# Designs tried in a protein design chat: VH-VL binders against o27280. Part 292

Target 1, 266 residues: o27280
Amino acid sequence: MDSMNVPEVLEIKRIVEESESVKTFIFSWDFRREVRPGQFVMVWDFRDEKPMSVSLIDPVRSEIGISIRRVGEFTDRVHGLSEGDLLGIRGPYGRGFELMGRDILLVGGGIGMAPLAALADEATARGMRVDALVAARTADELLFLDRLEAAGVNISTCTDDGSCGFKGFAHERLLTLEENHDMAAVCGPEPMMFQVMRILDERDVPAQLSLERYMKCAVGICGQCCLDDTGFRVCAEGPVFWSQELSRVREFGRYRRDPAGRRVPW

## First folded at step 14 (VH-VL)

Design A20 (framework fv_marstacimab)
Fold by ESMFold2-Fast, scan of step 14:
Structure A20 (fold): chain C 266 residues (1-266), chain A 118 residues (1-118), chain B 112 residues (1-112)
Amino acid sequence: as target 1 above (266 residues)
Amino acid sequence: EVQLLESGGGLVQPGGSLRLSCAASGFTFRSYSMSWVRQAPGKGLEWVSAISGRGGRTYYADSVKGRFTISRDNSKNTLYLQMNSLRAEDTAVYYCARHDWYGSFDYWGQGTMVTVSS
Amino acid sequence: QSVLTQPPSVSGAPGQRVTISCTGSSSNIGAGYDVHWYQQLPGTAPKLLIYENTNRPSGVPDRFSGSKSGTSASLAITGLQAEDEADYYCQSYDSSLSGSKVFGGGTKLTVL
């Protein structure tokens, strides 16, 4: 309810360095406030607030984890914090992933593996067979491989430069891998997600895709987030969308919009 | 423990028909693509046919297209190979094999011998 | 119909290293499809030895290793033992053959 929309000042309990550019910040969490994989929280550093996907959901330890990639001034400041320091957290927000069937495919690019790692934990805890295609530009940007392996997930890696696993893009690797999934969950750069979605559509696999750029819209910050020329508003239902919903959106994977609503190619 | 057990092999005359079965246990059968792989006496392995986990897609080697039909019954955890218009060159041990996600054959049955001879 | 080429035989003495090559083309290994290796002991069914180019199933000793480069793959066996005497097959997928799994012709390993 209202407590969901008010930032709580929480102590950073533990920090895990996932890579040179990614850290996971772990907080104690009261699970009377339910959190689902695919949902996000607003992280407040007492100067600015940014949406971040929840990457760890651990009711046994009463902890959540938030994985943050260093990409700008806000994330640079947060990366400078230490255990014991404070951050404001509000949420969770947005539509989470839905699990269906027995066999699921995860396709993640870079930091997009963060919400998928939380989903993998839930799926494996439910006894589902999980196959994860983990993509990044380089080996150093592959995330959560040890955690996925420990959970019993079947892993395939690909890197643009060939420094780990398949040399190439996620969609190229996906074409070389077996089918047999009841659903897929996809999170990463939008061009990657578009190519992956088309292959999954051809294979008749229903997919859920997480669009990070719509996280602010999902909390009502951007009332004018429109994905097609007919004015359909997607921001209230995100960040997770079914592929059937996104197949109706002309701009998905082709262009984005600037703050003025102008089309900008990827 | 994953187990695959083939049956239905035997002696058949050229032009005849035979149906092979593979009983699967120890795993969720519908989650895996399955293949038939054969090996003629003293020769190498030859992939024959594959079927997707749900049975919606089937694949055949050119040597058996139009003569063999792969199918599965997921309620019975059983894979089948219907072999028609058999030829002497179809004589082989026929193995049932399970696909992993990467396309390998991670488990194999013991095989069943098919002999096509007059 | 072997589109993957293996030497028909290879030999070594106990304790030595042997390598078995698997040569493909741009439509299979060169297209990025994985290479898998199988060991077939006399009178038995094949057993998966290496999957996804380099990975070992549980129970396969680390003296067996796989590698892939360009259009070719190799199986290496170090510390060769008498019990390794078997037929070895590589396997991949060929996109030009209408969705076909393909095997190499097999290599007979003799331990001297």
Scores: ipSAE 0.780, ipTM 0.879, lowest interface PAE 0.7, mean pLDDT 88

Design A21 (framework fv_marstacimab)
Fold by ESMFold2-Fast, scan of step 14:
Structure A21 (fold): chain C 266 residues (1-266), chain A 118 residues (1-118), chain B 112 residues (1-112)
Amino acid sequence: as target 1 above (266 residues)
Amino acid sequence: EVQLLESGGGLVQPGGSLRLSCAASGFTFRSYSMSWVRQAPGKGLEWVSAISGRGGYTYYADSVKGRFTISRDNSKNTLYLQMNSLRAEDTAVYYCARHDWYGSFDYWGQGTMVTVSS
Amino acid sequence: QSVLTQPPSVSGAPGQRVTISCTGSSSNIGAGYDVHWYQQLPGTAPKLLIYENTNRPSGVPDRFSGSKSGTSASLAITGLQAEDEADYYCQSYDSSLSGSKVFGGGTKLTVL
């Protein structure tokens, strides 16, 4: 939809427990409102509204899925809901991923695998070869491995503690893997994305990166979503950006902002 | 199904040249790095050379640098190894092999025998 | 000597367990590069047996398993069968050799 509207109240059709801290909430969806991987929706629990990435886009079943990590009061309340309960959904918003070429690399950290799982589905449906590097702090935080495997995606895992796959960080693992990708899509913590972007730039692989931290401003264009040096607005111009765009942003991968707008190192 | 078929081996005198070919089928050839791996009679496997999927990068074992040239023609799904200034130590079965994403050789051809002798 | 070191031979009786070691260094296995294993039956081309340290290709029985720790890797074969008589090779990547694939010297497995 082009115009802003009130949230549509939808019934939770199914809940999938992805991990101890992540659940995917599945809703019936009218695909006259197009949704693309990399876009997000505003989720309303009748008290507060928060942005959440779309993690499942299934026009065959007429379903959309939203994966939510438990990190605070709002997400704790939403995690307490059951199938049959109601949530308000508004959107979709933001710029989605663009697919190009035949061979794609996905690099996801933690909940950043959510929008990448939806992208993997679209890429495999288009006949692309998909390689996915899935990173997390521990094995229990690795997401969507069974879904990616079922889609025919080649998977490499890495965990900070070595509990599954390569012991170390995503960028360290990436240096040990073969090249030959036409593009990459990256989503996860900003320090991870910055290091991965540097390697992909050196390899001359165009990459798209998703910045989730500024999606709170999805109700319209606002100054709070601006990046430091470039003036890009995540909710209006993102959350997905090409690596060339992000390489010009002093803030990316180096510091974040607190509630007062002050720079805080990662 | 993935198939790799080598050709071009034979008997050659020291100092001579041979060109090996590997015909690939059953996969998108340009998406995979390819290698030549050799095995001297009764000896172990030795990696010889590799080429990236689009041909932009080539790699060589020190024993063959300056003498061997790896190349590919993605329009014909064919890998090549041009071998010049051949030595008796180059006598081996030469295998064509495909790289997977993790750096293993997931598919191999049957090999072609190169004998360097007077 | 090979950059990756394997014992030249191992032997076992049917039904037993054998382990084949692959010893590397800080420039290959110790640098985090994966170890892959190949089986070569007499008169045939090598076949991928284990990739990415622990994974089996489709069609490889689960009695074959791989592991990696520090600068070394191991291939374990349980329930040994006569058909397992073959040469086994480990393979990794060495960053100090201008980025090249490296093989172990090979291990001949004899089923007694």
Scores: ipSAE 0.780, ipTM 0.882, lowest interface PAE 0.7, mean pLDDT 88

Design A22 (framework fv_marstacimab)
Fold by ESMFold2-Fast, scan of step 14:
Structure A22 (fold): chain C 266 residues (1-266), chain A 118 residues (1-118), chain B 112 residues (1-112)
Amino acid sequence: as target 1 above (266 residues)
Amino acid sequence: EVQLLESGGGLVQPGGSLRLSCAASGFTFRSYSMSWVRQAPGKGLEWVSAISGRGGHTYYADSVKGRFTISRDNSKNTLYLQMNSLRAEDTAVYYCARHDWYGSFDYWGQGTMVTVSS
Amino acid sequence: QSVLTQPPSVSGAPGQRVTISCTGSSSNIGAGYDVHWYQQLPGTAPKLLIYENTNRPSGVPDRFSGSKSGTSASLAITGLQAEDEADYYCQSYDSSLSGSKVFGGGTKLTVL
C-alpha cells in the first residue's frame, strides 16, 4: 500500500549481521515515498509495532535498510527471522536531518550510528567533508565502520573499556579532536548527546540531535511526548532537534520521564 | 595538490618585529586549523601557535604568549605570524603546517629562516 | 627540555629492525591524546609518517608502523634502508601546558 499510515508487508531481501546484537534488514522500496536520513519507520512483526531508524537509503538499488538491536521480546523475535520472511513497514515518519555547510561532524553511540550512517551517505554524495566519531561500550558494539570507511569518511572510534580506539567516552574523545565543522549530527544515549552538545556549543558548531524516545509520538503514541519547560509538539517536531531547541529543555541529559510522567534520573 | 609556501623571514635585531606569511593552495583553507612550528639550527621541532579554520580560536606556546599573534585571511588563503619583541632564542626556521582531524600536521611548507641577532 | 622523551639517537644495519620510543605522561599520551610521527630528511621539512597512533598516510610503506600503550608510543622500522637515515619526531598534545601541541626531542637514525 502507498499510504504511509498503513503497513505494507515487505519481504526481507537481505540481512546484514552488523554485530552480535545488531542486524540490518534490507527491503525493496518504492522511492515515490521519499525517505530522508533521520527518519524512521514502524516495524510490525504481526504482533507488535516498534519504531526503527532508517540506516540505509539506496535509490539506485531501490532499497532501504533498517538496523535493529536485540534488546527485548520484539527485537528478539525479529532477529529470529530469515531472508524471505515478511515484516510490515509503515512510514517514513519524523523530521529528518538537514545538511548545511561543507564540513560535517557525526557523533554516534551504539545503535545511534544507524541514522548517522544514512546521513553520511547523503553528505558524502553532496561532496561534504565528513568526520565521524563512533562510540560504544565495547569494540563489538561499534557499528558501520567498514561502510563509513568505504564512503571516504574520516573515522575516530572510542570505547568505554578501551577495546578499540580511544579509551573513554565520546565527549572525552571529541575534546582531543580538531574543530572546524559547519554543523554536527549526534545520535546515541541521551547523556552522551548532552555532553557532546555542550562541547559543540563552546565550539560554535550548530548540532542536530536525534531523540529515539520521540519516534513513537509521530505515530500517535503520546507518552513522554512533551519536554519540560518547552511544551514542544514532538509529533510534528521530532525526533531530530537543533541544539538551540534542546538547550531550552530542562530535562535533556539530566532526567527522563516514565510512562506516568515521573522524572527518572539518567 | 596541497601546497604551503612561507615567506617574510630574514635578519632582525633583538627587540624588533617581523611578520611571516604562509600562502596555501590545493585545499579548502577555511576547513583546517593551521600552526606555526619552529626549529632552531641543529635543534628539534617546537610548536609555536595555532589558529582554528574560521579564525575564532587561537593558541600559543607559553614562550611566545604576548609577543606573537597568529592570524589568517581566508579570502586570500594566507596564514600570518606577527612576531614582536624578538629575542635571540627566537632564531629558527619557521614552518607553516596544516592540521588533520586527529591533530597531526599532515602537510608542511618548506620553512622560512628567521635570524635574531645584532 | 621536552615533555615527550625520545632517545637522541638509534642505529641499525640495512635489513634490520629499529624501534624509537616516545615516553610521555598522564597529561598527554596517558590522557588519551594521539601520537603522530614525522620523518625529517637532512635539509628538508618534516613529513608525516604515522598519524593517530597506528595509521600510515598514502605512500608510506608498511615497514613503518606505530603503536601506543599507556603513557608511551613507539615507531618501528623494519627492513631498514639507507634512505631511512633521518631525524624522527613524535608529537602529541599536552593538556597541562595551556592545551598545546608538543614534540619529542627527536631521534637521529643512523644506517650503518
Scores: ipSAE 0.776, ipTM 0.875, lowest interface PAE 0.7, mean pLDDT 88

Design A23 (framework fv_marstacimab)
Fold by ESMFold2-Fast, scan of step 14:
Structure A23 (fold): chain C 266 residues (1-266), chain A 118 residues (1-118), chain B 112 residues (1-112)
Amino acid sequence: as target 1 above (266 residues)
Amino acid sequence: EVQLLESGGGLVQPGGSLRLSCAASGFTFRSYSMSWVRQAPGKGLEWVSAISGRGGKTYYADSVKGRFTISRDNSKNTLYLQMNSLRAEDTAVYYCARYDWYGSFDYWGQGTMVTVSS
Amino acid sequence: QSVLTQPPSVSGAPGQRVTISCTGSSSNIGAGYDVHWYQQLPGTAPKLLIYENTNRPSGVPDRFSGSKSGTSASLAITGLQAEDEADYYCQSYDSSLSGSKVFGGGTKLTVL
């Protein structure tokens, strides 16, 4: 929907603990406002508002889920809430993933698995074959493995420290895996996504990548939502981009911007 | 559920040709790379050729390059191996095998015997 | 000679443990490629026994386990049974070879 929409106050129906640091908050949702995997909502705790990816889309139960990692004051407060408590939700916003073909690869890093979990649900409901490479720093940070397995997804894991699955980075693991996919969807730390994109481009696999850069304002005019060279605003034209679009952006995978608009290496 | 059935083996003279077929069923054939793996009598497994799910990429062991051609017909769920300029050392049971995402051969056919002898 | 080296034979008594090694190099196992193991019973096609270094397919007993370290991998079989007499092959991928799929030379297991 519109970035100017007023938040709707919703009751937390259920909370799922995904890991020590990640919870999924489930709300009743009126699907007259359609939600697609890859879209995000603004979550308001009546003090601060932050963008969060939609990680569960369930029209049968009339529910959506929003997965939140505890990383700062806002997310710490939200993690302290219980079932029955209220949050403001505005959205959905952004361009979602497009499903093409019949075989799809998902490559997710950390909390980047949240939007990919919703995509996996839709892909498997369509009868598509889904292979998921799930990456994290440690085994404790691997997310949604049970949910993906229950959906029939073929899973490979990798951790930087070797505590689960392949020891190494997602792109190193991807080089060791067979490739027979019609498309890929990628979400995680930007340096990981850049390396993965290069491999998929070389293998001639079209990829969609989700850039979940922080959005400072609801109207999408802040510099932190923009990309060099192309002028794309993540909140207005993203967060999902095709690899062909991102390969033209010098900034992708190399730099981000601080509050003053200066380039800062990852 | 998953089944692979090879056919087309037999006795041929050196320099001759044979075409092997592998009929696949019980899975989405185009989603998997397929391979031919051979085993000479009393010896170990040797990978000889592979083809990507879409058929756009083919791979060959150096021992068969220029002589063997792998192909597939996804509309018929069938894998082929055209073997030309056969040599005595090509004598082996030839297995059709499915190559999974992890890089393993997760299902194998029963094999078809190729004997190259005068 | 094979790129992945296995002992040609191993033996053990019923109930014992045996380990079959698979030694590679920096272009295959050492490069991070997975190791898979196959069991070939007399007169039959090979069957996948272990995939992705440590995982068992449905129906494979937990007496069979795999491990990988550095440039080598191992298959461990505990509680040996007569029915385990077979040839065992490791398999990986080698980035330096045309074709890239490589098998070990095979190990004949005899249960005494």
Scores: ipSAE 0.419, ipTM 0.740, lowest interface PAE 3.1, mean pLDDT 87

Design A24 (framework fv_marstacimab)
Fold by ESMFold2-Fast, scan of step 14:
Structure A24 (fold): chain C 266 residues (1-266), chain A 118 residues (1-118), chain B 112 residues (1-112)
Amino acid sequence: as target 1 above (266 residues)
Amino acid sequence: EVQLLESGGGLVQPGGSLRLSCAASGFTFRSYSMSWVRQAPGKGLEWVSAISGRGGKTYYADSVKGRFTISRDNSKNTLYLQMNSLRAEDTAVYYCARQDWYGSFDYWGQGTMVTVSS
Amino acid sequence: QSVLTQPPSVSGAPGQRVTISCTGSSSNIGAGYDVHWYQQLPGTAPKLLIYENTNRPSGVPDRFSGSKSGTSASLAITGLQAEDEADYYCQSYDSSLSGSKVFGGGTKLTVL
C-alpha cells in the first residue's frame, strides 16, 4: 500500500525551538519512502492540513524534521503541542532541489532557510562547497546558523535593520560577494527571490527557487492552477522551479493575490 | 591543509619577462578565485591581478594592465602570472593568495622575490 | 596614494587597547563592501586576521575585533602583547577602480 497517499499518525519525538516564532518538529521516518531537500509534507492536526517544507533529513537516525513558523490559527495550535503528541503526516510531495556542479550558493529569507538547511546537509555530505546567504528582518529571525556552521557552510548574514551582519536586503548583499558557483537555490519572500534571481541570471548562474504558494498545486489541491501570464490552466509541479521557468511568470515577485483573487503589490 | 607555493622569481633586466607559478594543494582549486598581491621592499601591499575559479574572468590593477597576464591550469592546480615589459617599479615580493567568498585573502603563499634591475 | 587611509604607526603598552582606523569613501567601504584585516609579522607573509568586517578565522584570539561604520572601519586590539608587534593592513574593494581589491597603506604597531 502507498503510504505517501494517506496521512500517517506520527508521534512528535523531539521539538527544537529555533526562534521565538519557529519550531522544528522531529519524527521517526521510514526511509523506504525517500525524502529529498525541497520536498514538503502535509501536516494534519486532526482539524486542518497545511503544507510544510522538510528541514531535516537524517537517514542515519531515521528522522525527518519539519520547521513551522507561527503565523496563524493552524500554526498556533501546532506550536502548542509537546513531545509525545501526535500529528498526521502525508507525503513527501513536490519536486525537490537538484544538485549540480561542485559549488553552490544558498540564499534564504526567514523560514525559507528551512528547506535550504536540508539541502546544505545533502550538498556538504556530497563534498560540495556551500556558501549560504541568510537573510531576515532582524537578528532573532535568522535561522539555522549553528546547523550550517556545523556542516562546514560559509555563512553571510544580512538583516533589514542591521542587527546582525550586512545592513540591507539579500540582493544588495549578494552584489558585494564573490561569484564562483555552479548553481544556486533560493527560498524566501517572493520580492527577495525575484531580485536575487535577476542578479544570478546576469551572472549566468542557474537558480532553483522554492515557492510556498505553489505547494498545493503539487498535491492537486489548487484553487488557482493558471500561471498568470501564460493564459492557460496548468498544474505546475512545485514548490521548486528553475529560474528559466519562473522568468515566464509575470506575477513572480511583483504582486500576490488576496482571498478574492485580486492583484495586491508586495 | 591548504598550501600555496610560489616560484619563478628572480633578477631580470628592465623590459624583460618572467613567469611566476603558484602550486596549490589541500583544497578544490577550481572553486576559488585566486590573486597575485605584491609588496615592494619596505612598502605596503598592492593587489595586482585576480582570476575567477573557472578562469572565465580576469582582473588587473591599472599599473599592470597590458603587461601582465594572469592564468590558471585547474588540471595542475597551478596559478600563473606572465609578466612582460618589466619596470624597476615592479620590483617586489609577489604573493599568491586564495580569495574566500567575502573577497578576503584567506590563505597566502610565502612569496617569491622579483627584482627588476640593470 | 592608497584609496584606504590608515595611520602609518600606532603604539600601546602591554595589556592596553589600541585601535587602528581604515578610512575609505563612497566607492568602497561606503558602498557596502566588506573590510578585511591582515597581520604581517617581520619577514613573513600576511595572515588573515579579520574577514567580513567582524569575523575571526579559527585560531585568532578574541583580543582582535573589527568594526565598520559608514565609510570607515577599525581594528581593535585589547590586552596588547609583545607578539602583536607587526604591520596591519585593511583591505576592501573599490567599484570605481574597475573591480580592484584595495589595501590601506599599512600601520606599524609598536608595543612599548
Scores: ipSAE 0.696, ipTM 0.827, lowest interface PAE 0.9, mean pLDDT 88

Design A25 (framework fv_marstacimab)
Fold by ESMFold2-Fast, scan of step 14:
Structure A25 (fold): chain C 266 residues (1-266), chain A 118 residues (1-118), chain B 112 residues (1-112)
Amino acid sequence: as target 1 above (266 residues)
Amino acid sequence: EVQLLESGGGLVQPGGSLRLSCAASGFTFRSYSMSWVRQAPGKGLEWVSAISGRGGKTYYADSVKGRFTISRDNSKNTLYLQMNSLRAEDTAVYYCARRDWYGSFDYWGQGTMVTVSS
Amino acid sequence: QSVLTQPPSVSGAPGQRVTISCTGSSSNIGAGYDVHWYQQLPGTAPKLLIYENTNRPSGVPDRFSGSKSGTSASLAITGLQAEDEADYYCQSYDSSLSGSKVFGGGTKLTVL
């Protein structure tokens, strides 16, 4: 009966090809169930269920979008679907981003731009000034640039290989840019987020970081989504965390966990 | 509709003081770093001083350090430059300029002339 | 001298291409700081022409283009017009000068 805990079978209304490896799946959504940028849903293909961040929140069109990168069997199957096909969606889950002040910095790496694109939409709709540093390995992996530009976002790009914008990593680019932000939101590979967080902390800019971890428990009950020494459950207490809290998590930015819970260096 | 309007320039004797003002309109003033850039007659552009949007950080060219003080009043959308111990070499048009996220001076005022006459 | 070096003058005839160089060092352009370009018409305030190395503000014709490589940057003007006669300045940031914003010495473009 609780619509958050029971998958709704929804028809894929539209598919947007974001890149060779990323697609956005768009569904009609009843906004009696509020969705906030930074929240995630469980996507069920009738075999497996995986958490995916919401990348589009459009109450005017009554639509949500979910951007999915092709990385394994589940995502390969989902990428093979067409408009009119069905997926199970339940949620939203987790804590969304909190907007404060008038000026916001977004720092996104690869698919991490997905939840930040939804945040950019909300921030610009509120009349906030948005600056977005969009990072990827190559130009072809930069996501949502046209959508951000259409929203009036000031964009800087960086690629590891120098194929677009600044040649280098997000944290190296960040050091060359002006800052006048009331807050920042960061999402991407954990090593990138750790380096960016350190710079923002030194600049006294409060930052929210979206931390994605292995999730064995979609409803946050099993405790397998715990962060190292703090015991935070990503699906229950995250995925969005303030930088102050993450600075105390010994594993953040230093190592990850495999499916068995073993530490694996970045 | 971004506008920057400088005032306070004029003729001053060596060793004197002068305070320049820049009235900003058409944008959220506290969101932008501001700078003063000067240009001596017939010469090139020289950056003089900068202040962060919230006013917590200030920067000065070596030629003016210890003599000039940049400040801002975000409640009045106004940038200031307090100039002390003025020298003939400080004679220039002083421009108020807004800095964008990339560090460019995206909008400039018309300038105000400061003449230090000996 | 100037931390960023520009030729003091450049000239071309209408319709030609001219290029203005801006040479820096490892503490500015070489450190990854952006290069911006300004056009100053006689008797006027400078106007932003190129920002973030290659980008044009609204209203700047596409015959103006910027590039950056290593410790140097260039401004290219194609299809030169009489109205382009002006002083051109590059600008960056120098980390070794305690947060200094630095301008090139300027280049006078003569069209004839």
Scores: ipSAE 0.654, ipTM 0.805, lowest interface PAE 1.3, mean pLDDT 87

Design A26 (framework fv_marstacimab)
Fold by ESMFold2-Fast, scan of step 14:
Structure A26 (fold): chain C 266 residues (1-266), chain A 118 residues (1-118), chain B 112 residues (1-112)
Amino acid sequence: as target 1 above (266 residues)
Amino acid sequence: EVQLLESGGGLVQPGGSLRLSCAASGFTFRSYSMSWVRQAPGKGLEWVSAISGRGGKTYYADSVKGRFTISRDNSKNTLYLQMNSLRAEDTAVYYCARKDWYGSFDYWGQGTMVTVSS
Amino acid sequence: QSVLTQPPSVSGAPGQRVTISCTGSSSNIGAGYDVHWYQQLPGTAPKLLIYENTNRPSGVPDRFSGSKSGTSASLAITGLQAEDEADYYCQSYDSSLSGSKVFGGGTKLTVL
């Protein structure tokens, strides 16, 4: 009846070290419960529960993967686990990406490449041409390059420090690249996504953007379910939004809200 | 196998017009920006014009702006360059070239010679 | 307007290393735009040799390599062979020229 709301205790089948701070945890999955790129699951370590984007969807192997960046107490504990250890998985939750046309652009920043890697797999499996701009602070923080290359994705990288690819930010790099896409999908820090969205709007490319901060709200845990200018229930309809929806939202890319509902600049 | 085949070059008097064509095969034509690049006899390469994959955006070198028009017919996999008000300095081999995502010209046609003389 | 500057010629003997420079400015290579390299054998169309600064298309031997630093780029050819005798062009984008893709003047490589 409510299998999505009951954690299933799953064995960690395999762990892939993506970088010093990011690991992908792979689990066997029953695909009678559909999972789409852009959706997330709640990961439970038997002490605390946190939302994590699904980064691998493999029906052939009957596996899903969840990529986790080490940023605090929960993620430090999960990173300490080994193959054979158990985690609770609840979900999937949220609205997934929609694929349109034949040519797709992916723009990912840091861990934001996780849901986009799953989308790249689906797009290439459908015969779409995929171009991916992968951005990070340093070369060591660029994620999924080998996986994207193996899938036949055309890759461009940019790093703030210039240690790999273009020296600069994702939106600066995007201005130097050709524009032949039917749609785009964007995931990363909100200031990056805002700048990228503006360029895509000027190029008349419809974009879908994933707002990580609304994953927690989608399971009913917090009261921050609307955006200032629209009253739109972000937690019920996210985390993926079309750019035309976000263009109406004053706070997107400018400020966020803390647990008390106060504005905090990015 | 990607192929680009130019045609339409020839001899023309100053002030005359020519229309070049480039027939593309072996790839999804609408997915790529296309360019014309020329080379005067014994000289270097000069980019002339570009058009986006869907045809919505066009770009021109200052030397040809207002005289040349780039266009494409994605249903026929064909790129065009309409050249008006031709000058002696337009004498060159004109190459059709495909642009990859990075802006390089990853495939080139054989070229077609345009000679502007009296 | 700034253009890309290449030496007009370079020469080497078989087996040697040659390097061809491409010097730009703050409006092109210095602004972060990619550098691409083309080989033009006598009487033929140009062929893409290096794209996005360092990458080789399938079929291009690893003795050809590209690099980029500051406002300049270079093409290195190691183990020079007679069939490498050709004109070599760098290409980038210049932000101060309206939408312009710019080529270097070309370098004639002579294999002695």
Scores: ipSAE 0.671, ipTM 0.834, lowest interface PAE 1.4, mean pLDDT 88

